# Ledger of designs, part 313: VH-VL binders against b7kms5

Target 1, 80 residues: b7kms5
Amino acid sequence: DTFETVRNTIRIESEVDESLRQLCHEERITKETWLEAAYLYLCEKPEELAQVIQLAQERLSQRKAIADYKRAKTMQERFL
Key: E = the ipSAE of ESMFold2; O = the ipSAE of OpenDDE; V2 = 0.75 times the mean of E and O plus 0.25 times the DockQ between their complexes.

## First folded at step 21 (VH-VL)

Design a_33 (framework fv_miptenalimab; at its last look DockQ between E and O 0.02; V2 from the best seeds 0.00; counts 0 for: pae E 12.0 > 2, placed apart)
Fold by OpenDDE, look of step 21:
Structure a_33 (fold): chain C 80 residues (1-80), chain A 124 residues (1-124), chain B 107 residues (1-107)
Amino acid sequence: as target 1 above (80 residues)
Amino acid sequence: QVTLVESGGGVVQPGRSLRLSCAFSGFSLSTRGVGVGWIRQAPGKGLEWVALIYWDDDKRYNPALKSRFTISRDNSKNTLYLQMNSLRAEDTAVYFCAHRVYSFEKWTSWFDYWGQGTTVTVSS
Amino acid sequence: DIQMTQSPSFLSASVGDRVSITCKASQDIKSYLAWYQQKPGKAPKLLIYAASTLQSGVPDRFSGSGSGTDFTLTISSLQPEDFATYYCQQLNHWPYTFGQGTKLEIK
């Protein structure tokens, strides 16, 4: 089998990335193939996919909140 | 004139808790840019950050100590606190509190005034 | 964390000497560096902040230079009261780590 691949820059929270890295190392797979497999698996499980999407939305909200806080802090210190 | 005076140090056994206090004057911890922090120094060793609290109650911890130490303040008393739990022998040190200032012109901060420290000894 | 490495760890010198202590950061800390002096049984005393700004009340024989990763504290003419331990501190990223210290002793 041949696959056409697309290069992506994926930024992952450090603790999650480390945990995933360790898992992939132990299982002799890559983060890329793990992500592909996980997505395809979830596509066949709509209930689980919905749960993962909800979790992903929550994590995104957290990222935004943290980013907003950091920006506000920077403004308080340097721009106001 | 800025002054900081630490207290609460003593000799404790491993596993015990201790709360340090830092009474300060000459500044307000509600002033934008101001911070106050704890720095410790083991006998014959260098300086190690413990925790820092900002005017807006934002806090920073030494990652290695975050689970056991808590920094807090009482602005009405102009006092900084360090709650230390599950103390270990390696926590033995002189604990300093220091005043943090921020320069909007230089876009940076520094610690211009330090207390004389309070000694914590953890031994069985 | 950013590692701060001072050199030398120990320095012997005589009164009147020109002495320099270096501090190297493991990554770029711009000019966000401070120098402290500590004498036995005393709290650290701020000497220099923002890499090169002399703290009020500190003798002008003390000076700081550098930016990025390499910094230097210089004492132009060593006085008897200058024998102490010196520390650098980076204030670019929390935790604001210190160098391991340089003990300046009388020769």
Scores: ipSAE 0.007, ipTM 0.714, lowest interface PAE 9.2, mean pLDDT 91
Fold by ESMFold2, look of step 21:
Structure a_33 (fold): chain C 80 residues (1-80), chain A 124 residues (1-124), chain B 107 residues (1-107)
Amino acid sequence: as target 1 above (80 residues)
Amino acid sequence: QVTLVESGGGVVQPGRSLRLSCAFSGFSLSTRGVGVGWIRQAPGKGLEWVALIYWDDDKRYNPALKSRFTISRDNSKNTLYLQMNSLRAEDTAVYFCAHRVYSFEKWTSWFDYWGQGTTVTVSS
Amino acid sequence: DIQMTQSPSFLSASVGDRVSITCKASQDIKSYLAWYQQKPGKAPKLLIYAASTLQSGVPDRFSGSGSGTDFTLTISSLQPEDFATYYCQQLNHWPYTFGQGTKLEIK
């Protein structure tokens, strides 16, 4: 059967992306196929998926906190 | 048509070993997403997980039992095993074998078919 | 481990009654919950999965609801064959713990 694909842009921290690109190169796969495989694998094991979701939530919270800090710092510097 | 049949139960003295078998049909443990596990029920008590094995040979154990119990399989015989060593009185229970089902629509799994169980009695 | 607490532990009801059994998880399990019926001397039988989806072949007088930590199994019109013990099970994190059971006695 044929696969329809959707082109998307995602943002990944540069250190994580560099490590992922090296892994994909060594294994002769693409980031896209790795992401699809990892997601499909985790869907079949709910406990592992739940752990990954928890870690993703923690990383998301960290990114939001850093963004809020940078916005607050920029506003402070504009008023000085 | 999924079926599971447990065997190998009996009366044993404390400290001895038993190996339980679960002969199954209607599914393959090689199928991605499939799992089969052991659940036990002590007399008059509720249900307690013992161990679970997945299609890729990944295993999960009740941490209280992991030192003494080992789950394994023989796909050529469509059979799941539970090796129980150093048996204790508290291991007395009916042991059930159950088939794991996963739904991509619901993003979860459950145990849809169970065997009728085999009884293990650990008694002096 | 996620603790699953069922209420009540024992329930007596008459044929035709609407009965409800509750299950509370010690942490968020989303909708990853199943309900089972076990008759004396028999293996558990799956009734409901994913909190609210009825298993094929199960009478539609059984229904499930809830998400997060609070879940309910309802039998809309109790029948004599519904005498059994009912268990909930969370499927969010290993070990996939069960509730302690609710024994339903039919008067």
Scores: ipSAE 0.007, ipTM 0.663, lowest interface PAE 12.0, mean pLDDT 86
ESMFold2 (binder alone), look of step 21: mean pLDDT 92; pTM 0.933

Design a_34 (framework fv_miptenalimab; at its last look DockQ between E and O 0.23; V2 from the best seeds 0.00; counts 0 for: pae E 2.2 > 2)
Fold by ESMFold2, look of step 21:
Structure a_34 (fold): chain C 80 residues (1-80), chain A 124 residues (1-124), chain B 107 residues (1-107)
Amino acid sequence: as target 1 above (80 residues)
Amino acid sequence: QVTLVESGGGVVQPGRSLRLSCAFSGFSLSTRGVGVGWIRQAPGKGLEWVALIYWDDDKRYNPALKSRFTISRDNSKNTLYLQMNSLRAEDTAVYFCAHRVYSFEKWTSWFDYWGQGTTVTVSS
Amino acid sequence: DIQMTQSPSFLSASVGDRVSITCKASQDIKSYLAWYQQKPGKAPKLLIYAASTLQSGVPDRFSGSGSGTDFTLTISSLQPEDFATYYCQQLNHWPPTFGQGTKLEIK
């Protein structure tokens, strides 16, 4: 039977995206099949999934800190 | 029905080696998502995880034991082994092997069936 | 390592009582907790996985609750075969760790 799919857009840090793009090119796979395989594989080893989630939480915090810095700098430049 | 039977325990002197066996039935270690863990229990104490082997031969160890203990398997016999080297008095315990399973929907794993254990005593 | 602390270490109760055993994790482990029963000289037996899901063949007088750091195993009406030591266990972070145990004895 055919896979039903959902269209999404995501934002990835440019250096990470470049590395992922190169990996997918070299392995002759697509980013979406890589994402699906990674999730399915990690679900079979929840102990490893937990480590990936920890890293994702750290990266989310890092992104928020960078976003806060940029907003503060933009406000400062408009009123200075 | 899942069963696990440990063997190979005994009395040994410090610094010596032992190899424990876990013979199992009612599941295949080649089934995706399956694993087998080793857990030990010192006399009068609680449970301590030792090692885990996954269906794909991936292995994890208690960091305190990693340098001295190794896990391996023989697929043809439905048996896995725990090689214990440089044994110390604190390694004295009952060693259990346990069937590890996971839930896709709950994103977690656990040990659902355990063997009755084999006793290792490390003493002079 | 995630420390799992059980309370109480020892519990005395009568047949027919409702009892609760608690387990506290040193960090958030979501619902990734199992409960085991162990009788003297025997292997542990799984009761509950994923904090609240009853293992097949376990009587429904056993129940689990909680998430995050605080978890409870409850036995609604104690039976003679329930006097044992109970352990909680997490596998949310490497390495897997167990609570120190709660010994449930007949009063």
Scores: ipSAE 0.472, ipTM 0.841, lowest interface PAE 2.2, mean pLDDT 90
Fold by OpenDDE, look of step 21:
Structure a_34 (fold): chain C 80 residues (1-80), chain A 124 residues (1-124), chain B 107 residues (1-107)
Amino acid sequence: as target 1 above (80 residues)
Amino acid sequence: QVTLVESGGGVVQPGRSLRLSCAFSGFSLSTRGVGVGWIRQAPGKGLEWVALIYWDDDKRYNPALKSRFTISRDNSKNTLYLQMNSLRAEDTAVYFCAHRVYSFEKWTSWFDYWGQGTTVTVSS
Amino acid sequence: DIQMTQSPSFLSASVGDRVSITCKASQDIKSYLAWYQQKPGKAPKLLIYAASTLQSGVPDRFSGSGSGTDFTLTISSLQPEDFATYYCQQLNHWPPTFGQGTKLEIK
């Protein structure tokens, strides 16, 4: 086993982050180890991984839609 | 050819336990992607999923039955088990074991082969 | 749990008829749907998986269509051996759930 790690900046929706933080606290784990474990687990269950991927794609789409809306609103405000 | 044969059914009183067996051939439950599950059917009723065991011994249960039922396997015997505890009248059913497959191409699974079932009757 | 509602619950038809059975999911299940055929005293038999893929060995008079919440099993020309009960099953959400069944009877 290797324990080399890399630093990542992960931005998580505030409500989800809070929920995850609470879970990790209760279970005495970290978000990092939870993410690692969750990914490895899902890789063993490809049908479940597929479902998570679909959800992740949907969430990404929502983020983009919100970002687009904010940009549009900002632009509109600039011309008022 | 895949074959599954259930056994262990019978008549029991409420509160008792019963263990069902499913002897299978034509596949290995150690093969990645393979699963075997239990599905039951009450007399004159539809199908109800009970439990599933994966090749890696990971298990899934119908939430309504998880507290009383346990799925397990013996790979050396190619046999699936269903331990049923605290049996109730509503557990009366034919219990089927079924082979589960997964397609990476289609990102989904299904039960392609089923045994003929074993009958469990819970009555006082 | 995801509710699967089949319609009709009972269907009478004649040999040679084109028949369709519908299955409606209470939530989006993508294409993770299977159809099974069951005859009295027998084990269910897989007909269709992934909503529209025909299981090997199943006659091509059987077909499946649909995605999301609405699905259909079609028998293009009913044969005597097709009179049975049919079930749909969703495999997108735990626990997997079945429709209540459609009994196809001879008219």
Scores: ipSAE 0.258, ipTM 0.819, lowest interface PAE 1.5, mean pLDDT 93
ESMFold2 (binder alone), look of step 21: mean pLDDT 89; pTM 0.903

Design a_35 (framework fv_miptenalimab; at its last look DockQ between E and O 0.02; V2 from the best seeds 0.00; counts 0 for: pae O 7.4 > 2, placed apart)
Fold by OpenDDE, look of step 21:
Structure a_35 (fold): chain C 80 residues (1-80), chain A 124 residues (1-124), chain B 107 residues (1-107)
Amino acid sequence: as target 1 above (80 residues)
Amino acid sequence: QVTLVESGGGVVQPGRSLRLSCAFSGFSLSTRGVGVGWIRQAPGKGLEWVALIYWDDDKRYNPALKSRFTISRDNSKNTLYLQMNSLRAEDTAVYFCAHRVYSFEKWTSWFDYWGQGTTVTVSS
Amino acid sequence: DIQMTQSPSFLSASVGDRVSITCKASQDIKSYLAWYQQKPGKAPKLLIYAASTLQSGVPDRFSGSGSGTDFTLTISSLQPEDFATYYCQQLNHWPQTFGQGTKLEIK
């Protein structure tokens, strides 16, 4: 009946975060409980889980690419 | 197809202000990696980089002009702006706006499409 | 600031000629260089980016080479429509400066 929780820092893409925030607000849930529920649901849906993992890998790749761009942009300013 | 159309140019006296506009289509300035910039060309002279704005609203300026010029955008209108204050005779030029694309593969950006420019003349 | 020096400033040539324009950077700019073509009363047009990559739609008689501080734009066989002014731009350091331009005129 009681749950032990772990504090996490999660960085979410701004557009996704806003959309998720709005959804959670409308449904009177939290992003935390939504994530927990979503994960548990997907654990019972191996085919869907595989699709989500693939999508997550693509998004990670995109994040890395954007991060590289930002680093390059910063580097170009070093020699002002 | 990417298109950019500058407007707002004219004849002004020294010390006055002027705001240029660049209406663009064929791309979104909210797209990651995209930028839009201003480049000017004095009569019979070469090209001079003025300012650049990125999709995330990050801005870059020619240091010689930063104190007087401000670049901004309105994504809802797909329009780029250049606010020019304290205009000088040496600011007389054709002002171009240009689309800037980033290549993740090449780790760099460049201006791939340019507008036809708008003329600014500063004279007493 | 990085100075970009083009040479020559003026070039006279004939249709069919092979012509080369050089751009020298005052500092190492790696391969972050673009070439533009501009005709009178018109906007600049991108020809080459990343020093040697041809922009889509640009004839393959145009080519770019070089890295570091020395760069070259080459037109293998000059066509009538190629008479224009050409500019290089370094994109490695802020401010991202242009060369002074090379005017290619008909002989």
Scores: ipSAE 0.017, ipTM 0.721, lowest interface PAE 7.4, mean pLDDT 91
Fold by ESMFold2, look of step 21:
Structure a_35 (fold): chain C 80 residues (1-80), chain A 124 residues (1-124), chain B 107 residues (1-107)
Amino acid sequence: as target 1 above (80 residues)
Amino acid sequence: QVTLVESGGGVVQPGRSLRLSCAFSGFSLSTRGVGVGWIRQAPGKGLEWVALIYWDDDKRYNPALKSRFTISRDNSKNTLYLQMNSLRAEDTAVYFCAHRVYSFEKWTSWFDYWGQGTTVTVSS
Amino acid sequence: DIQMTQSPSFLSASVGDRVSITCKASQDIKSYLAWYQQKPGKAPKLLIYAASTLQSGVPDRFSGSGSGTDFTLTISSLQPEDFATYYCQQLNHWPQTFGQGTKLEIK
């Protein structure tokens, strides 16, 4: 009967986080319970989970590209 | 034991409507995670997905059929319906209903039990 | 829509043979693929789900493999009751499309 939780740090884009906080405030829930509910709901409809995963992959790819670009610019600037 | 039995097929003229029924037992469509799909098979052809209804009445349709076909349910009778309007010759097929299940651990779904089908023939 | 292409369309084989049927998806579907067997005048019967998991009550001479876009159904030692048409179905994208079928006939 114990409710165990794990503490994690995640990084969310500012505009997405602000919108999510506003929604959670209006609905009187927390960001954490929203994430848990969303995952559990999608597990019951894996056909829709697949679409969410596709979007997540696209967002991950874009974030990696931005990070790689910034790293490359920093290395170039050392020698100029 | 999961069973599904389709009915309501027949011979109809183009432009008419039919309502197919799927009477089922061994599961409840009000149980979370459960669904039922409609799949059809034209004479001598393969299988074509038509629609899916979830336990919460959420529905998905084959985009080619969405404007003419409507899925609905009556949980008190353990029965699903497929309303088929403006029927065309190409809608001639055996129509199956099939029990949809999912796996939390594998993050996917499938159709584990099927009815024997009901035949719809659209001809002049 | 995701195209599911089965090969071969027709296959003739003898009892005892090892046979393989392939299914190719036009896009990545992970492992979200099911295989069905259908005999004439009967409804399809589930054989394999999640690409490689054997459905309860299905003989272990049936097996599935593959991920991504390329999938294979194998029957290790063909039995008389295995002559049927076989279909794959992808469950990763709406609409959930089927392959065109592979008819397995006695030689």
Scores: ipSAE 0.417, ipTM 0.836, lowest interface PAE 2.6, mean pLDDT 91
ESMFold2 (binder alone), look of step 21: mean pLDDT 90; pTM 0.915

Design a_36 (framework fv_miptenalimab; at its last look DockQ between E and O 0.77; V2 from the best seeds 0.62)
Fold by ESMFold2, look of step 21:
Structure a_36 (fold): chain C 80 residues (1-80), chain A 124 residues (1-124), chain B 107 residues (1-107)
Amino acid sequence: as target 1 above (80 residues)
Amino acid sequence: QVTLVESGGGVVQPGRSLRLSCAFSGFSLSTRGVGVGWIRQAPGKGLEWVALIYWDDDKRYNPALKSRFTISRDNSKNTLYLQMNSLRAEDTAVYFCAHRVYSFEKWTSWFDYWGQGTTVTVSS
Amino acid sequence: DIQMTQSPSFLSASVGDRVSITCKASQDIKSYLAWYQQKPGKAPKLLIYAASTLQSGVPDRFSGSGSGTDFTLTISSLQPEDFATYYCQQLNYWPLTFGQGTKLEIK
């Protein structure tokens, strides 16, 4: 049967994206089908989904910390 | 209607082993998303989670018990087993098996049907 | 491990009373909580899942509320068959843990 789809844009850290791109190529799948499959699989095991969410929260915190550092460094360089 | 029936309980001396069975009907453990848990209740005490097995044979254990307890399955008999080794007095309890389901929309699970339990007594 | 603490441990009440039992988690468990009823010599019976969703076949005098760390099971008008021990359980975070129970007795 046909699926309704939506268009989305995401940003993935480059080292993760390269690894994911290679995996999808080797397995002959797309990033979107991988994402759909991963989410559906994890929903069948909410306890595992919870662990993925915790990792996602840690990565989000790290990304914010890096962004704050770069902003502060850029401001410092702007006044030198 | 989902039903679960535990058996294999009894009186056993410390250090010995027992294997409990959970015979079930009204569902298949081969069905995606299904699981069965083992929960125990010591006399006069509350409920304690022991283990969970998923439809794909993935298993999770209470860390305090995982070195001594093993869950396994025989799909041809619609039966689960709990192998309990090196039994101790604190393992004395009623052991229940319970059907586990999940909700895609709510991102959580629960135990919707329980067996009546089988009693394990560890004493001299 | 997530500790689930129920209050009160014992509750004495009369038929027709409105009662509430609370369950507090030591960490944020979102809405990943179930309530069970257990009568002496019997298996637990599911009442509420996902904090507030009533299980099919459970009387609507039972309700659940709360999110995060604080949860409440309410029985709006006690019936004779409601005298039992009640347990909360968090479901998503290993190891799965139950509250210590609340015994609801006849006054």
Scores: ipSAE 0.543, ipTM 0.870, lowest interface PAE 1.8, mean pLDDT 91
Fold by OpenDDE, look of step 21:
Structure a_36 (fold): chain C 80 residues (1-80), chain A 124 residues (1-124), chain B 107 residues (1-107)
Amino acid sequence: as target 1 above (80 residues)
Amino acid sequence: QVTLVESGGGVVQPGRSLRLSCAFSGFSLSTRGVGVGWIRQAPGKGLEWVALIYWDDDKRYNPALKSRFTISRDNSKNTLYLQMNSLRAEDTAVYFCAHRVYSFEKWTSWFDYWGQGTTVTVSS
Amino acid sequence: DIQMTQSPSFLSASVGDRVSITCKASQDIKSYLAWYQQKPGKAPKLLIYAASTLQSGVPDRFSGSGSGTDFTLTISSLQPEDFATYYCQQLNYWPLTFGQGTKLEIK
């Protein structure tokens, strides 16, 4: 596989995306096929799925917090 | 028809080791999604999960037992094993092996078939 | 660990009765719950999985309900062969854990 730029329908945190791209390159797979495989694997081990869901919820919460911070900062700059 | 038959139980002294076997038929532990686990039941007590092995040889243990118990398999013999070391009186129980399945659409698993169990008695 | 608490621990009932057994999880386990029936000297038998799905071959007088932390096994009309011990099990967290059991006895 290569490091060609592809259009994504999902947004991934930049550091995670870069790391994932590197992994996919080394393993000669794509980010898309990796996501598919990972999900199917977790479906086959639902006992593990709960842990991943919790992590995903935490990451979502962090994204929201960052977004709120950026909005607040922009607002402050607007009134200075 | 899924069947599981445990064996290897007996009376042992504390500190000794024992290996249980579970011969199964009607399924293959090489089939994706399949798992087999050990569950034990002390006399007059409830059920306690011991360990689980997946089709890909991935294993999960009850943390309280992980240091002393080892789950393994021999696919060529369709047999599950439980190696028990440093046995204690509290390990006295009937040991069941059970077939584990999952549902893709329900995102959950369960134990649908159980063996009749083999009795392990640890006493001095 | 997730504690599964069944209630009652003992239940006396008569043939024909409607009986309910509850199982409470110490944390949200979603629908990752199974119910088993065990008779003396026998292996547990799966009744319900995914909290509410009836296992094939199990009489439809058995039903399961609930999600999150509160679950219920119901027998709509108790039959003589239903007197046994029942266990709930959560399969959402390691280690897998069972309720302490509910012994259903004939009144």
Scores: ipSAE 0.606, ipTM 0.888, lowest interface PAE 0.8, mean pLDDT 94
ESMFold2 (binder alone), look of step 21: mean pLDDT 91; pTM 0.937

Design a_37 (framework fv_miptenalimab; at its last look DockQ between E and O 0.75; V2 from the best seeds 0.57)
Fold by ESMFold2, look of step 21:
Structure a_37 (fold): chain C 80 residues (1-80), chain A 124 residues (1-124), chain B 107 residues (1-107)
Amino acid sequence: as target 1 above (80 residues)
Amino acid sequence: QVTLVESGGGVVQPGRSLRLSCAFSGFSLSTRGVGVGWIRQAPGKGLEWVALIYWDDDKRYNPALKSRFTISRDNSKNTLYLQMNSLRAEDTAVYFCAHRVYSFEKWTSWFDYWGQGTTVTVSS
Amino acid sequence: DIQMTQSPSFLSASVGDRVSITCKASQDIKSYLAWYQQKPGKAPKLLIYKASTLQSGVPDRFSGSGSGTDFTLTISSLQPEDFATYYCQQLNHWPLTFGQGTKLEIK
């Protein structure tokens, strides 16, 4: 009868989250409905979905590189 | 059954314009998820993508051609157009229109049905 | 732009032969690749999409494989109607691009 949903936690960069919260507030939607709508829309244009995935991969690499740098710097400081 | 028929080709001098038409049946461009692309093939050469129009009038172009070529539609006539301006000898080709479909489950698209093409020759 | 490089450019073979045509992308395109067949004076015809999924109505002697940058179209037993030019196309990056083609000839 009602849409079955799954509850998840995600971590979003704070600047992006703030901007997204403001957009959702102004448009009177939720982050969840925005995410669902964006995904469903992009699935109808796989050529554009591919662009979003490429950007997501670039952001993932950036986040990993920053985390690795911070980890290495902490290890260096502990060894000195 | 999906059919596409191109027309409007011909011989034209460099610097002039042509408008190609693609008349289609068996689908509606107002239906979500459908699109039509233009692809060209120069004599003795391979295929080159020109442009794509989506059901919501969103458009994508080959960047090398975007300044000179415009895709548009007239849904009341089930017809698409390719306006080609400032034509050059390198634009000489057979121009095909092709029906674009997608798979929601596979996250991809393809060109499943093609017209027979119309020939554009740009020469003095 | 993503360059799609096919090899060989020309292939001569006999009816009944097994042949393979390769397509190499200049960057990772995952599995977002299609194969088309084009006979002289005719429009291209879709054979395979998403690297390995056979289009409806295409004989099962055609198969596709590969991911990332290296892809192969295989015809397991050539028939007389298979002599044509074959193109790969990537659909992962704008602009959409095709390979240069492989012309498959008898003898």
Scores: ipSAE 0.565, ipTM 0.851, lowest interface PAE 1.6, mean pLDDT 91
Fold by OpenDDE, look of step 21:
Structure a_37 (fold): chain C 80 residues (1-80), chain A 124 residues (1-124), chain B 107 residues (1-107)
Amino acid sequence: as target 1 above (80 residues)
Amino acid sequence: QVTLVESGGGVVQPGRSLRLSCAFSGFSLSTRGVGVGWIRQAPGKGLEWVALIYWDDDKRYNPALKSRFTISRDNSKNTLYLQMNSLRAEDTAVYFCAHRVYSFEKWTSWFDYWGQGTTVTVSS
Amino acid sequence: DIQMTQSPSFLSASVGDRVSITCKASQDIKSYLAWYQQKPGKAPKLLIYKASTLQSGVPDRFSGSGSGTDFTLTISSLQPEDFATYYCQQLNHWPLTFGQGTKLEIK
């Protein structure tokens, strides 16, 4: 993959995705290889994995909260 | 057979430096996933984690000791080191080195083998 | 830091007794807990890791349970060689921390 042709197979928050894409470009790696490497690294250092998992759980909660808000807003607009 | 043998302990005055060594066998610190750490135990007290070094030379420290202690290794000698600077009375303890393992399946690590320790006494 | 609190700090028991030592974490450490046994003048010995997995070579009278914040080490039938000090350790967050220890003495 190149910087211009990076394809996302998973949904990533836009700002994070852009930052990661830029990093990968600068380091001459791909987002895919970065994710693979990061996971393998964390598997061998589970002390760090725990922290990443916690952050991931927090981010998921935030996504859900935002989604719920958007749904609620849409519902309100429907009945106005 | 994993073995770890600490050395370098002794009696020192406050403010001095001391370097501990841990000679190990039965494993290589160049093997992915392997780590070796220092854990100390003050007289009549519990265990306190000091530092850990990974196979890739990545290091982790007890924040309370990071400024004064440095963990390092020499793979060619299968030896772990702990450089201790600005020693204090509260650093008096038996210092253990321990082998760290990990499990991909369990996503965790533990210290499975420990040396017998070397005693450091800091007193004026 | 995560505080690990063991209870009791001292325990008196007799050979053959069933004994339990508890370890409480100040926050959720999932199952990333290890138990060690230490005898006077000796190095700690690993007994349990991942809260409940028995280390190879350790007698099966030792068992570990728990997750989250509450953990228990159990010795089903105390043997003479089991009188020692026991420590729990969390391996979920830096810095790694130990419980204060539980000294198991002969009654």
Scores: ipSAE 0.444, ipTM 0.857, lowest interface PAE 1.0, mean pLDDT 93
ESMFold2 (binder alone), look of step 21: mean pLDDT 92; pTM 0.942

